# Designs tried in a protein design chat: VHH binders against Sulfurtransferase TUM1 (TUM1). Part 5

Target 1, 304 residues: Sulfurtransferase TUM1 (TUM1), of Saccharomyces cerevisiae (q08686)
Amino acid sequence: MPLFDLISPKAFVKLVASEKVHRIVPVDATWYLPSWKLDNKVDFLTKPRIPNSIFFDIDAISDKKSPYPHMFPTKKVFDDAMSNLGVQKDDILVVYDRVGNFSSPRCAWTLGVMGHPKVYLLNNFNQYREFKYPLDSSKVAAFSPYPKSHYESSESFQDKEIVDYEEMFQLVKSGELAKKFNAFDARSLGRFEGTEPEPRSDIPSGHIPGTQPLPYGSLLDPETKTYPEAGEAIHATLEKALKDFHCTLDPSKPTICSCGTGVSGVIIKTALELAGVPNVRLYDGSWTEWVLKSGPEWIAENRD

## First folded at step 1 (VHH)

Design n11 (framework vhh_7nfr_2)
Fold by ESMFold2-Fast, scan of step 1:
Structure n11 (fold): chain B 304 residues (1-304), chain A 124 residues (1-124)
Amino acid sequence: as target 1 above (304 residues)
Amino acid sequence: QVQLQESGGGLVQPGGSLRLSCAASGFTFSTYAMSWVRQAPGEGREWVSSISGSGGSTYYADSVKGRFTIARDNVKNTLYLLMDSLKSDDTAVYYCARDEYTGWHPYEYYFDYWGQGTQVTVSS
């Protein structure tokens, strides 16, 4: 079974009406780029949310010992956070974010990697709002709709899903990344080529040698930012994006996705998996970890 | 090099009309949502309107809905704001902004590139 499934706003509303056995818990996983100067917690408390939502802070639910932003959390950090939010293992979790499909894929992926049995990614919250489905418009100082629970994750798919720096560096150094993998970078073409700055001023632009640019918006509907339906629609979208960005995808090779800090890389990972691409992993540290740990000789610029 | 250049601002009496233009260059204009954001003297930035890349979807702040119309010409790479029934409260510097790739329903700070702004003054 996949780590999570996509669910449309209409299907979600039907699920809420028909589900009589399990509690359905919407999860607001909104995260903003630091350059946007927005507060995701304030927005959760003061802007309309799906009724009975919990707030999943990807910066807070992270590896506390890592110097890099929102790295994959330890079991203890994850379990403590789920318990504090009142999540139970038999809950059906439905993840969304206010941007559309930006940070919610990272949250859904994290929940699935930690072995939560039933996770949906709402495709997407902005369409949910446009269709005028039920919202809680209350403005509150604090919001905790569920009593504390006792959540214990029992299995993890971390080893299957995550590429660490050591593996990534060996693949680049040996030249095997380019020869044996499909490696995609979800950042904009300008950031990849080194012609546009990174959102963080202390981080140079450019790309990991052996990667190909596949900007995160290229695999989403250009108007609604939804994932295309499985089957012909997602296949057509993927084929067009690969052509537009001069990328190749060899289905006999494993795939690695990356981005700036491991958030938008899950957007393209999800689309590739929806299109039937097997063995897709995330380089969690992504560009930020790469440049801070590697010397300038390991930064590529331009494409040809 | 991404460039956004606004024009069309000026002085107008209450109840009057203005048309703002924003000329875009250095990127594929039709693939980006575009927005207008304004800033009144001594106040923060206020989002006014957004339009999707194709022009198929438009969004307006409640304060301008029914009075302003956002439009785009993807052949000329130009964004427009058609302002009718102008009020003194509409006095501000108006900025053209490119929406970050992921934000189809943008908020004020989702923008990655801004124009220099054009002054609109509504007074008698």
Scores: ipSAE 0.013, ipTM 0.391, lowest interface PAE 8.2, mean pLDDT 87

Design n12 (framework vhh_7nfr_2)
Fold by ESMFold2-Fast, scan of step 1:
Order: C-alpha cells, then structure tokens, then sequence
Structure n12 (fold): chain B 304 residues (1-304), chain A 121 residues (1-121)
C-alpha cells in the first residue's frame, strides 16, 4: 500500500465538498532552508493558508535525543504532537507547503510511516493559489483550530522506510552501496561535487561515496514545482533526469535516497515511487549526519 | 544461455489453489527482480506480481491482492506464485519474467514460455 497519495487542487476542493463522513484536515508543513532566512511559524500564523489548516513543524516533531536536525520522531513525540494539534486517526490529512513540493513530502511520508490511514500530498499549494481556491487570510494565534485529541499511532513502517547511519556506513565501507543499491542524493550537483557551499556554514560539501546526484528539482515541473501526474509523463520525467545527471537506476537493486538533512530526499523518493520504483528507503540523517559522524576520509567530491 | 521455465499450471475448480514454479538458469538469479505476467485468451498481457532480488519486497496487481503470494528461493534459483481462491477470471497463460538491469522503462528482458492455468467447473 502506498503511504500517501497525490491529490490535485481541483480534486482536493471536490473532496472537501463531497466528503460527509471524515473530517478533512489540511496540514501546512512548510520548512525553509536555514540560508533562506525565512520563518515558517510566522508565515503560518500571518499569511494566507488553506482554511482549517494545522501547522506541522518538522523541526519540532523530531527525535529530541538526536543532535541532528529534524530526525524521524519517536512514537511518543509524534503522538503528543498529533494530540496537541487535534488530529484524529480517522481524519483525512492533506499536506502542503508554501514552497510547492519541498518539505510537504517529508511530512506526508512521516504521517504514512507512523501509520496514519489516509494521507494526501497536495500537488501543489502554489497551483491551489493560482487557481484561486479558498484561502483563510486571517492572522491566527495557534497552530491548530481543533481541540486537543488523544492520538495513538498503532503501526509503524519505520524499519522498512528508513536507513540508519550504521547500515549506511557498512554499505559504504564494504563498497556494497555502489554495487548493490541505487543510491541518490537530492541536493544540487554543485553541493554533491563540492563546488557549492552547504546551507549550514559548518558543514562541508561533497557526497557519500557510492551515491549519484539526482537534484530534486529535476523530478518536478520547473515552473509549477508539481509532480507529473500521467503515467507517461512520470516515466519521461524520471528518464530525462537520470540521463541529464548521468545516473543509472537498476530495477534489480533496492534504492536509497538522501539529501542534506532528510527533507528533499523525500521529494525524489516520492517521484521514484510514483514511477513505480519499489523498495525505496530514506537515509534520514543524510549528508549532515554523514559528515559529522564519519569524518573527512568518507567525503567524496568527484562524480562517479 | 539465459532461460526461464515455468511449471505447475493446470485445470482447477473455482476456489481452488495452484502453485506455479519458474526455474531460472544462465544468470545470477539473486541479482534480479522477478515478475509474473499473465495473458488471458484474446487479451493483452497483464502484470500480476513482482519480487525484489532479496525476496523481502513484493508488489501485487489489485485483482490478485490477498489471494496470490509471490516468493523466491535464491539457493534453488526458483520463482513461485502461490495462487489461492482462484476465479474464472484468473484463467490465463502465466509467464515468468526477468526485469531488465536498467530503469526507467520497466522493461522485461527475459521471458519464459508460459504455463496454462484454467479455472473452470
């Protein structure tokens, strides 16, 4: 079963009009790169949102014991956050972000991994605004309009969806990552090759040995930032991106996606899954954990 | 050199069960995704199920979910399809197919000769 499904703005509006049994809860999961110097919390509270949205803070809903940014949350952290936001398990959650398809795939994936039954990824909020669908332009004082609930996640796909540092390090050290896996890095080619700086000033650029660069923008429409929706367009977009960045994707091998901190890696993970690629996992710690734990001898700068 | 050989088909009554086998030779079986594809009389090919190289990830067509199970034995170089609760609509020639080594076109590059499954009273 897929962890979540795409939904177009038109289909979402139709769903809101037709759904009489389950509450539909839009989820603003906006997260910005630190270098952009924007405030996602202020934007949720003060800028137009889809009516009745909650704000899902990717940085706050994270593993509190980890020193790395927004690592996958524990059950307790996740359940407490969902309860405080007023989410119920029979809610239909529709996830979006103000960039388009940047951080919302991470949120949709997190909800699905934690076993939330019905999750959609809006494809995308910028198109929703362009089509002039209803917005709530009021300033709000809280991240949720809903009363506190008692959310209890019952199923987790974490072990099937996430590659941890220990597994990743052994795959790299043995050379098996390059030989037995499709391993993709969603960061820009320049960050991958070490010619562009990372958004965090204390983190060097470069890449995990055995990974291939597949910049996340290459799998989205360059103007609208939407995922392609028709089967032929999905496959054509992936084929072009793989060829443009000289990547291979071997269907006999499992796939691991990574990025800077585990956010944009879900963008390419989602695109691969939409194209029908099975067994796609996320290295959650991604580049930031890799360089801080592995040391400089495990930083590659040359392509291939 | 490279060969896939299906067996286990036959006539079965509605609600019955069959186990199909596919013997692979001439390549490193454990390196490849394997699939079952069927073709009903007068119709095109329909993908049924796929299994990854290690046997841990499986996918099924909606028409067979909960009734069919795909499995593999990498020591014996054999692919299986366990078919339960068979329906008349499952009547088809079932092909074992190897998924090619380069995506994104989801091309099957090696096919077996097929085994006939007939579900009828």
Amino acid sequence: as target 1 above (304 residues)
Amino acid sequence: QVQLQESGGGLVQPGGSLRLSCAASGFTFSDYWMSWVRQAPGEGREWVSSIDSGGSTTYYADSVKGRFTIARDNVKNTLYLLMDSLKSDDTAVYYCARLGSYYPKWAFDIWGQGTQVTVSS
Scores: ipSAE 0.000, ipTM 0.114, lowest interface PAE 19.6, mean pLDDT 87

Design n2 (framework vhh_7nfr_2)
Fold by ESMFold2-Fast, scan of step 1:
Structure n2 (fold): chain B 304 residues (1-304), chain A 120 residues (1-120)
Amino acid sequence: as target 1 above (304 residues)
Amino acid sequence: QVQLQESGGGLVQPGGSLRLSCAASGFTFSDYYMSWVRQAPGEGREWVSSISSSGSYTYYADSVKGRFTIARDNVKNTLYLLMDSLKSDDTAVYYCARGLYEDWSTFDYWGQGTQVTVSS
């Protein structure tokens, strides 16, 4: 079952106009690759935002004991962050990012995994701006629209949603990943094949044995970066992407998604779920953890 | 060994059109995503557009969406940028680069650039 629902800009504006019982809280979950040399916090404070947005920093709301970037947060880190942002359990959260559909799926997924009852992913903020829907264009030194709350997550779908390194390594070592799973890598084809470098110079390129390349952009509209509509549109997009990247998808098998650090892997996870693929999990550590923990004998190059 | 050579820049009036080309050599062009990046006078570099290795997927910056079209010819090892409805703020040096905007810092090979000037 999906942990959040997609919402169009038009449907979001209608929801804001009609909802009188629950508070609607837009969530700017913009995250930039460090290589882009952009500042997401500065952009939240100085560029137009959906009115009354909070800023969700996926780097800050992460497992503080892990050496790997953006690893899934502990209950304490998550609850403290939600409380500091003023989020209430009965809020309707609507997640977006300034790239379109890059980091916002990771945020929406995190909120859903932690059991937040009503989460939407805006599909997408770029279209919201182009349709000229309401924006707060103020430039401020600090922005905190809600008073501190007391947020307590009561359930977690972490075990259902996340593949850890130990499970992933056993699946690769036994050969079961290739035999019993659909395993997809959301990075570019060049990074997957080892012909293009990773954003981090100390990390080699290549792929986890048994994975197939399914670059995240291949499942989004190339112009708008929106997810295609559920039904025929997403099915056509997925079929084309599988064909173009020579991938197979067996719906009777469970699916695992990965990427560089667990962000863009959620983009393809969301598209697969929208297309009706069941039992899709994320390998949270993704390529960065794999390379640093597994050693060079477990790095594949070229297409299998 | 790896080389990217841009051409097609020039002076054009507002509302005009221009086609940029980038000839690639020294690597298997059909295996790589390719991008166009521009730099206006006194500004930083701005990503414009990217195209997948097969040509099946294209990406555009919001500032050029609906006006520019990226294309490639894998037989000729050439990348193109078709620019319509040009504005004075499109004035910049346009660079061909190997890579995608999500891999911005890994653009390890850049062309020399071609100047585009939009003025009356």
Scores: ipSAE 0.000, ipTM 0.169, lowest interface PAE 14.1, mean pLDDT 86

Design n3 (framework vhh_7nfr_2)
Fold by ESMFold2-Fast, scan of step 1:
Structure n3 (fold): chain B 304 residues (1-304), chain A 119 residues (1-119)
Amino acid sequence: as target 1 above (304 residues)
Amino acid sequence: QVQLQESGGGLVQPGGSLRLSCAASGFTFSNYWMSWVRQAPGEGREWVSSINSGGDSTYYADSVKGRFTIARDNVKNTLYLLMDSLKSDDTAVYYCAKGPFDEYSLDYWGQGTQVTVSS
């Protein structure tokens, strides 16, 4: 069983109509890059949402001791947040974001890693709106319509799903990352090669030695921003992306995904898993942690 | 704001050639990767080619490799696509995009230029 499953807008509407036992809770996990100058909290409170949605704040539901943005939360932080939002363990959670498939994969993955039993990723909210499915256009004053619950996560797949800095550094230092892993970077090719600047001025461009560029948009439909359907469609999309960016994928090797800060890395992780690639993990700290901890000698440029 | 303006499309016979141009403004063109993307009638957008900021690294989709050449002029802030040995399946609207076709953002795409390959 994977940590979460994709669900189309049509299938989601059918699920809401047919489910009589478990509460279905839509989760708005919208997160915007700071450079976009948008406010995800204001948007949740004031713009149309799927009826009965809660707001999952990726920045707030994070490791409070880490200096790096939105690092994977502790059990205490996660459980408190789920309790405050009124989530129960038997709820069916359906995650979406207002960009399409940007931050919602990170939220769905976090819920699954923390052991929530039934999680869907909506593929995607933009299509849900285009198909004119029901929206709640009212202004709301709270991030949840549900009374506070007592949520207690009982199991965690963190050790199986997350590569930490210490493991990543040893893999790079030894040369094992390039030799024994498929390692992908979801950032743009220009950021990867060091020819385009990073969004943060204090962060240099380049890539972790041993990684290959697999920009996250290459694995989504270019017009709708949806994941291709499982089977022939996702396999064709993955094959084309690997060829177009001169990447290799050996399914007998374990895979590590990364990006700038651990958000878009989950986009490519999800696509790879949908295509049947096993043993895919996320380097949660990604490029930001790497450059701040490792020093300039561990920054690669170009495709040499 | 980023502005991209494509030109050079038209009607050409199979085996013919066209040169597309994209005039860029609103950003420091010489600092960014640039790409060409196309959309055939009734189909989704397809990445065609990318070129790095300096013009010394180029990438091509398998369907156009050996037939198309991407180039840039950083003094004129212009991106080019030289299209040789055109086939009917190259018929599409061609778009200029800032960066490699990496984030599928419509905000960084031009209005497009129509290429029709038929006899």
Scores: ipSAE 0.005, ipTM 0.244, lowest interface PAE 9.9, mean pLDDT 86

Design n4 (framework vhh_7nfr_2)
Fold by ESMFold2-Fast, scan of step 1:
Structure n4 (fold): chain B 304 residues (1-304), chain A 121 residues (1-121)
Amino acid sequence: as target 1 above (304 residues)
Amino acid sequence: QVQLQESGGGLVQPGGSLRLSCAASGFTFDDYAMSWVRQAPGEGREWVSSISWSGDSTYYADSVKGRFTIARDNVKNTLYLLMDSLKSDDTAVYYCATHYDFWSGEYFDYWGQGTQVTVSS
């Protein structure tokens, strides 16, 4: 079941023009890799945004007790953040990011997992800008134009959507991950194979035994970074990516997606779900948690 | 009751043009991506073109790129296929469809009854 729906720039503009009952809140969920030396908070405050946007800080809206970056937030952290941003449960949230479909899928997924009823992922902000749709170019002093609300998430799909370390470790140790699951890693092929370094210097490259490399860019349009349309287009893209990276996908098996820290894994999860693949979950801790908890004996560099 | 009704087919000479229409009713047309699929005599179904629910994205089979244009009118609940530079190999029954799932290998959502296109002298 998809927890959010994709929406094109034109459809979003149409929705804004036609919606008279519910508030539409665009959500800038831009997150940059630390190595890019960019500041997502400064960019939200100073660069053009969709009018009336709030800023969703993926690093701040996370499990405060975890030593791993941007792990899925607790109900309290999430509810407090939504309340501080002024979000109400009947708002229609439309998530985007300035890179394209990079971090915005993670945000849309988080909102859906926490039970927010009406969530769209804009496909994508780069196209929105190219089509010259309305932007607010003013500099702002706050991450939200809305007064504080009282947001209380009522339903959580966390147990259905997230694979934790304990489950992942048992699947790898037993050999069941390779036998009973489709397991995909959204990182670059070089990071997967151990030939390119990880963005964190204390983390070795390689992959979780039983996973297959499916780099996130392979499921997006190479020029526009958009998801292909549901139906023939996404199916053709998925078939090509599976063939190009020598991956197998058995639709009778459940699927687990992973990446470096749980962000880009949602890119491929979303594409698989758009293509009709059922039972797709995210290993939230991904490669970073895996190597820090499991040790070097659980690092693979060769496929078999 | 969902209905898809194709029209606009006919006999045309090579190099000619046709415009196919698909009138949709009984569902929220602008919530669905739409496709054109054709079937030549003795052949299987061949996907021709798809358009997103908003009309912002279009996709074409390599055999028709540069010759066919897919379009939709969400106010009139109508899908179109504009066919230029027609070839004898374009001879087929053309169907309007709402969904395709490659895991099943077929369209399992709504189909129209089709419209015949014949390209010959």
Scores: ipSAE 0.000, ipTM 0.106, lowest interface PAE 21.4, mean pLDDT 85

Design n5 (framework vhh_7nfr_2)
Fold by ESMFold2-Fast, scan of step 1:
Structure n5 (fold): chain B 304 residues (1-304), chain A 121 residues (1-121)
Amino acid sequence: as target 1 above (304 residues)
Amino acid sequence: QVQLQESGGGLVQPGGSLRLSCAASGFTFSSYGMSWVRQAPGEGREWVSSISGSGDYTYYADSVKGRFTIARDNVKNTLYLLMDSLKSDDTAVYYCARDTYYDSSGFLDYWGQGTQVTVSS
C-alpha cells in the first residue's frame, strides 16, 4: 500500500467533479521558514484557498515531549488533531502548500505513515492557481469547516519510514552510513559545506558525516516547482541533480534523507520514490537534532 | 489535570451585551493560546476568537469582528469574551478551549463544558 500519490491540478478537478461516494478534503499544510517572517495561519484565514480546505499546522501536530521542532507526532496528538479538524478515515485528503512543493510533502507523508487510506499530494498549488481552477476567496473564521469527528489511526508505518537519532549515530560512528547507505541532505550546498548560515542562529552549519548534498530544488522543475512526471522525466531530473552535485546513488543500498528539521527532506524522499528508488527513510530529527545531541566533533565541513 | 470552566452566559435582548469568563487550571496558562468556539442549535462548531499566550495578538471571526473583544488575565488564569451588539445569530453554547501551540495555531486539545447564550426578544 503506497503512503500517498501525486495528483495534478487537472486530475484533482476531474476527481472533485466525478467523486460521489467519498468526501474530498483539501489540506493546506503551508509552513514557512521562520526567517521568511510570513504567517501561515493568517494566510489560510484571509487568502484564497481550495474550497472546503482544512489547515494542517505541522508545528502544532508534533511530538509535545520533544525539544526539536515539528518532530513526528504521537498517535494521541495526531488522532486528536484529525478529530478536531473533522477528518474521517474514509476522506480522500489532497495536500497542498502556498510555496509549491515545500511543506506539503511532509504533511502528506505524515498522513500516510499514520495509515490514512487515501492521500494525494497536489503537484502543485501554484499551478492550480495559474490554471484558474476554483478558489474560495472569502475570509474564513476557522481552520476547518467540518464538525469534530472521532478519528482513530489504526496502522503506523513509523518504524519502516523513520530513522531515529540512535540508529543514525551508530551508522555515522561505524562508517557504515557512507559504506552501506545512500544518505542525502536536502539543504542548500552552502549550508551543507558550512559556508552559509542556518536560518536558526543557534544552529551551526555543516553536515552529518557520510551524507551527500542533494538540495531540494534540484529535484523539482526550476520554473513551476512541480515534481517531473513519473518515468523518464523524473529519472532524467534525478540523474542531472546527482551529476550536478557530485552525488552517487546505488539502488541496491537503502537510502536515508535528511534536511534541517525533517520538512524539506521529504521533498527529495518523494522525488527518489517517484524515480523508483526503494527503501527510502527520513531521519526525522535531521541537522537540528544532530548538532544539539552529537556535539561539534560530529560536524563535517566540505570534507570526505 | 487541565480544567476549563465557562461562566457568564444567559438571556439577552438583541443589541445587548454579555461578558463570558473561562477559569483555567492545571497548566501554565500564559504559555498557551486560548480560543472561544460556539455551537448553535443543530449546527456544527464555529470558531469565534483566539488570543496568544501573552495577550498581544488577537484574532476574530468575520461574523463577530468589531462586536466582540477577547481578553485574558494571566495573573488570574482567566479568559474573557466581551460581547456587544448581540444578534439572534449569536445564540449558541460558547466553549473555552486551549490551543496546543503558544500562538493559537487552531489545534484545540482541551475544552470546557460550555455556557449557553440566548439572544431573543
Scores: ipSAE 0.000, ipTM 0.126, lowest interface PAE 17.1, mean pLDDT 86

Design n6 (framework vhh_7nfr_2)
Fold by ESMFold2-Fast, scan of step 1:
Structure n6 (fold): chain B 304 residues (1-304), chain A 121 residues (1-121)
Amino acid sequence: as target 1 above (304 residues)
Amino acid sequence: QVQLQESGGGLVQPGGSLRLSCAASGFTFSSYAMSWVRQAPGEGREWVSSISSSGGYTYYADSVKGRFTIARDNVKNTLYLLMDSLKSDDTAVYYCAKVGYDILTGESDYWGQGTQVTVSS
């Protein structure tokens, strides 16, 4: 079953007006690259938000024992965070971010992997603002307006959705990643090819052998950053992106998405799933874990 | 060919102001988001600010919020950066860039030659 659905700003406003049984909880999952020098917590507390939003901190809701940034959280970390934010299992969660479709897909995916029953990804907050839909412009003092709950996740799709380092390394070492999988990297072409630096100065650029570059913005509208979901538009967008970046997609093969740290990889994962591609997983550790664990002989440069 | 040409840099004392301009040619300027990025001596490129193709959305690095204003003129194919309350840490070569995929990072294969801003004394 799909882990979450897209919802347009208009459909979201209609849902809020018509839903009388379940609480609708908007989730601000804004996360910024460290190099952008922006503060997502300050922005949630001081900038206009969708009324009654909670703030989902991707960096805080992560595996506390991993040395890598915002790795997929343990059940305990996730359940404690949802309880502290006041989330209930029968809430309808509607995830957005202030960039458009950058970190919100990661949050929506995390909620879905942890088995939250009804999750929407708002497509997208920038359009919501442009259409002048209701905003709460007050400054707030807390990351949730809701009293603490007792959230307990019941099912995890982690094994179905996530590729760990050990699986990825064996696929690369054997040559099977290139042979048996569609493997996509959501970073810019320059970072993939090794001609543009990584945001972290201690991380070299380049790519995992067997991956193909599919920059995350190539699957979104360039102005609005929305997923093109009108009719067959997502299929046309995917076909154009594959051609523009000289990528192949074999529908008989399973697909693995990656990026720098597992955030933007979910952007392309979502677009592929919307286009009907089955068996799409995320390499959660992505480029950062790969280079720190594998060593320089496992770094590829150039287009092939 | 895409061409971006920056101007307006110079030497200014702390607390001063400068207005940078970027003349764009070789593409439909009104159809693309634009950004300013800077590079201080011995450091990598740092994103400063971005503006959507319509001008309806603007974004700023925390280090420049409240001090810098990004603007564009789609009739003149020109991007601007208005810089107030300049600090010594703002000393850098400033580049304008045609945004490819990410309005906040300014990721693009097309960059200008840059204009030097020096804040000293």
Scores: ipSAE 0.000, ipTM 0.274, lowest interface PAE 12.2, mean pLDDT 87

Design n7 (framework vhh_7nfr_2)
Fold by ESMFold2-Fast, scan of step 1:
Structure n7 (fold): chain B 304 residues (1-304), chain A 120 residues (1-120)
Amino acid sequence: as target 1 above (304 residues)
Amino acid sequence: QVQLQESGGGLVQPGGSLRLSCAASGFTFSDYAMSWVRQAPGEGREWVSSISGSGGRTYYADSVKGRFTIARDNVKNTLYLLMDSLKSDDTAVYYCAKEGWFGRLYSDYWGQGTQVTVSS
C-alpha cells in the first residue's frame, strides 16, 4: 500500500478552496538527471510555482554518511530539513515536480515512509499548468515562505519499504530474486541491456541479475506523464508495458523496484501499487550502489 | 566496522618481486569486489588491479599486465597482489580498497597503505 494518495489538479484546487482547518503546503520536489544540464534550485527560485510552495531538495535531504546519491535520510536529517522549511505535522503536503511524475513520487514516498500523516502526489504539475490553474510567477530568494517550525517524525515505515544491498545481494546470489520475486528496473531498456550509457559517465550500464526492465515512462501517459486512473486504465497500461518489455508479474510474489539511484524506481512502485500489487519495496541504492559494490560477475548485460 | 590492513611492502631492487597482503574484516568479504590502488610521490591515486568477489574475474592496468597477479583467499578474508619484474615506476604507497571496480577509484573504505620502493 502506498503511503500517499494521488490527487488531480482539479481536486487539488477544490481542496485548497474547501480546506479551512489544515494548512495545505505544495512541495516542489523537482530533481533532474545530471546529463540533462538543468538546475532544480534555480528553477524553483525563478520559474512559476504553485503559490506558497516549498522546495524539497532530494539530494540534500539524504543520508549524509553514505557515498551514494540521495540515499534515504536519517530521522535527524529529515526532521531538520522539515523544520527549516517550516513544515508542521498537521500540514497537508501536495508534492509535484516540473518533469511531471519523475522525482515527485520519491519525495511523496519519503514523506510517507517518515510517517507524515497526509501526503498527496499531484497527478501532475504539467496538467495543472495546462489547465491554467493559479501560479506564482514571482522570483523568490528562499526555498520556503514559512517561518521555521519544530518538526519531529514519530513513525517510520523504512523496514517495510526499503531493501538494502545486503538483502538484495543474497537474493541475487541464491537465485531467489528471479525465483521468488518480481524485480523491476525503471531505467530505459538500453541502459538495462548495456547498449545505452548511464547518465553518470563513470558508471557502466547493464542490470542486476534477476531483474526485468520496466521503463518508468511505460507506466505513465506518454503525452501528459500522468498516472492512469485506478482500475481498468492502470491495469490496461500495466498489461501493455509487461507485454511490450517481455516481463512477467506474479502478484502472489513480493515485488522489488529499482532504477539508477532510487528516484525513478518509485515511479513504477507507485503505478504497481495503484494497480493493486501488494508488498512492493524499493532497492534504495539501485544500479549505482549495485555496480560499485558487487563487481562484474553480478552485472548482466543482455536479455537471455 | 570495516577494516583493511595492508602489509608486505618494502625496499626492492629493479627486477625484484614483492607480495602484498590485505587483511579484511567487518564485512562479508566474498560478497564484494576488491581492488589495489597506488599513489606515487607527487601524483594522484592510480588503479592497479581488481578481482571479483568469487575470484573468477580479474582486471589489470596496462602498466602492470603480465607482471602483477591479483588473488584472494575468501576463507582467510585476505586479498593479495603478487608483483614480479618490479620497475622504478612501481614506487608508490599501495592501498587495498573495498569495491572500486573497472579501474574506478570509488571505495567506502581505504586501508592505511603499504610503501613499495623500487631503487638501486
Scores: ipSAE 0.000, ipTM 0.391, lowest interface PAE 11.1, mean pLDDT 88

Design n8 (framework vhh_7nfr_2)
Fold by ESMFold2-Fast, scan of step 1:
Structure n8 (fold): chain B 304 residues (1-304), chain A 120 residues (1-120)
Amino acid sequence: as target 1 above (304 residues)
Amino acid sequence: QVQLQESGGGLVQPGGSLRLSCAASGFTFSSYWMSWVRQAPGEGREWVSSISSSGDSTYYADSVKGRFTIARDNVKNTLYLLMDSLKSDDTAVYYCARSDYGDYVEFDYWGQGTQVTVSS
């Protein structure tokens, strides 16, 4: 069973029209890089949304004990957030974001890892708007379409899906990351190579030794920002991206994805899984945790 | 050496028009999304418009939609911003920016900027 499935705008509209048993809850999971100077909560309240959407704040729904940004939430934080948003376990959740396919994969992945049974990732909201499908254009001070629920997550796939710092550090220190894994970094090539700054001013650029740069935009359609269709399209996109960025992918090896803080890493994780790559995990702490916990001897700026 | 050089800015009265150009060199221009980003005095950067590598897809900030048109010439390696119905709020330094492989909101290279002043 996949943690979530992609759904096209047309298929989503058909699902809304045909589904009479389960409530369909659209989830606006928009998150912006701090450097973009945009406000995701204000945009949810003032810009057109899919009717009856809830707002999933990935910064708020995070591990409150961790000093690192938006680390994977504890069961209690997640369950409390879902309950406050009015989500029920038998709801069909359809996740989107206003950038297209940027932060919504992280939200869909989080919901699936926490065991929510039916999760879709809309592929994508920008196409939904272009096709003139129904929108709620009201500007509101607050939006809470559902009464508080009692959500209790049951099965968790955290151990299968997430690589922690301890495992990552041992793989790098031993040289096994490069030798036994496909390790990809979804950040831009400039950030990976250390020639462009990180969005956070206190964080140096560069990369984890043993990782390969696979910028997340390279696995999306450059015009629409959608995931290519499963089969020939996604395989052609992946092959081109690997060639363009001088990356190798050995399907017999497990794969680890990373990025700046664990958001865009899920974009490439999803594309790899769509292409049939097995055993793909996310290093949730990603570059930010790596540099804050590791000394400068563990920061690379050249291809490994 | 990646270089982006803007031109075409200047002083214009409200309701006027300007055409900005950005000459790109040092990379395969036709392979990249390109964007215009502006910065008003004392304010942060505001994304204005983006255009796909082929030129077939264009995106605009709500504040400029219907007034500005982004275009590109892949033979001349030049990006354009055609600005109509200019308002005092459009006063800013306008930067040409390159997007890294399809992320039209993230930018890896910037030009020096060209000043646009819409005076009373």
Scores: ipSAE 0.000, ipTM 0.248, lowest interface PAE 10.4, mean pLDDT 86

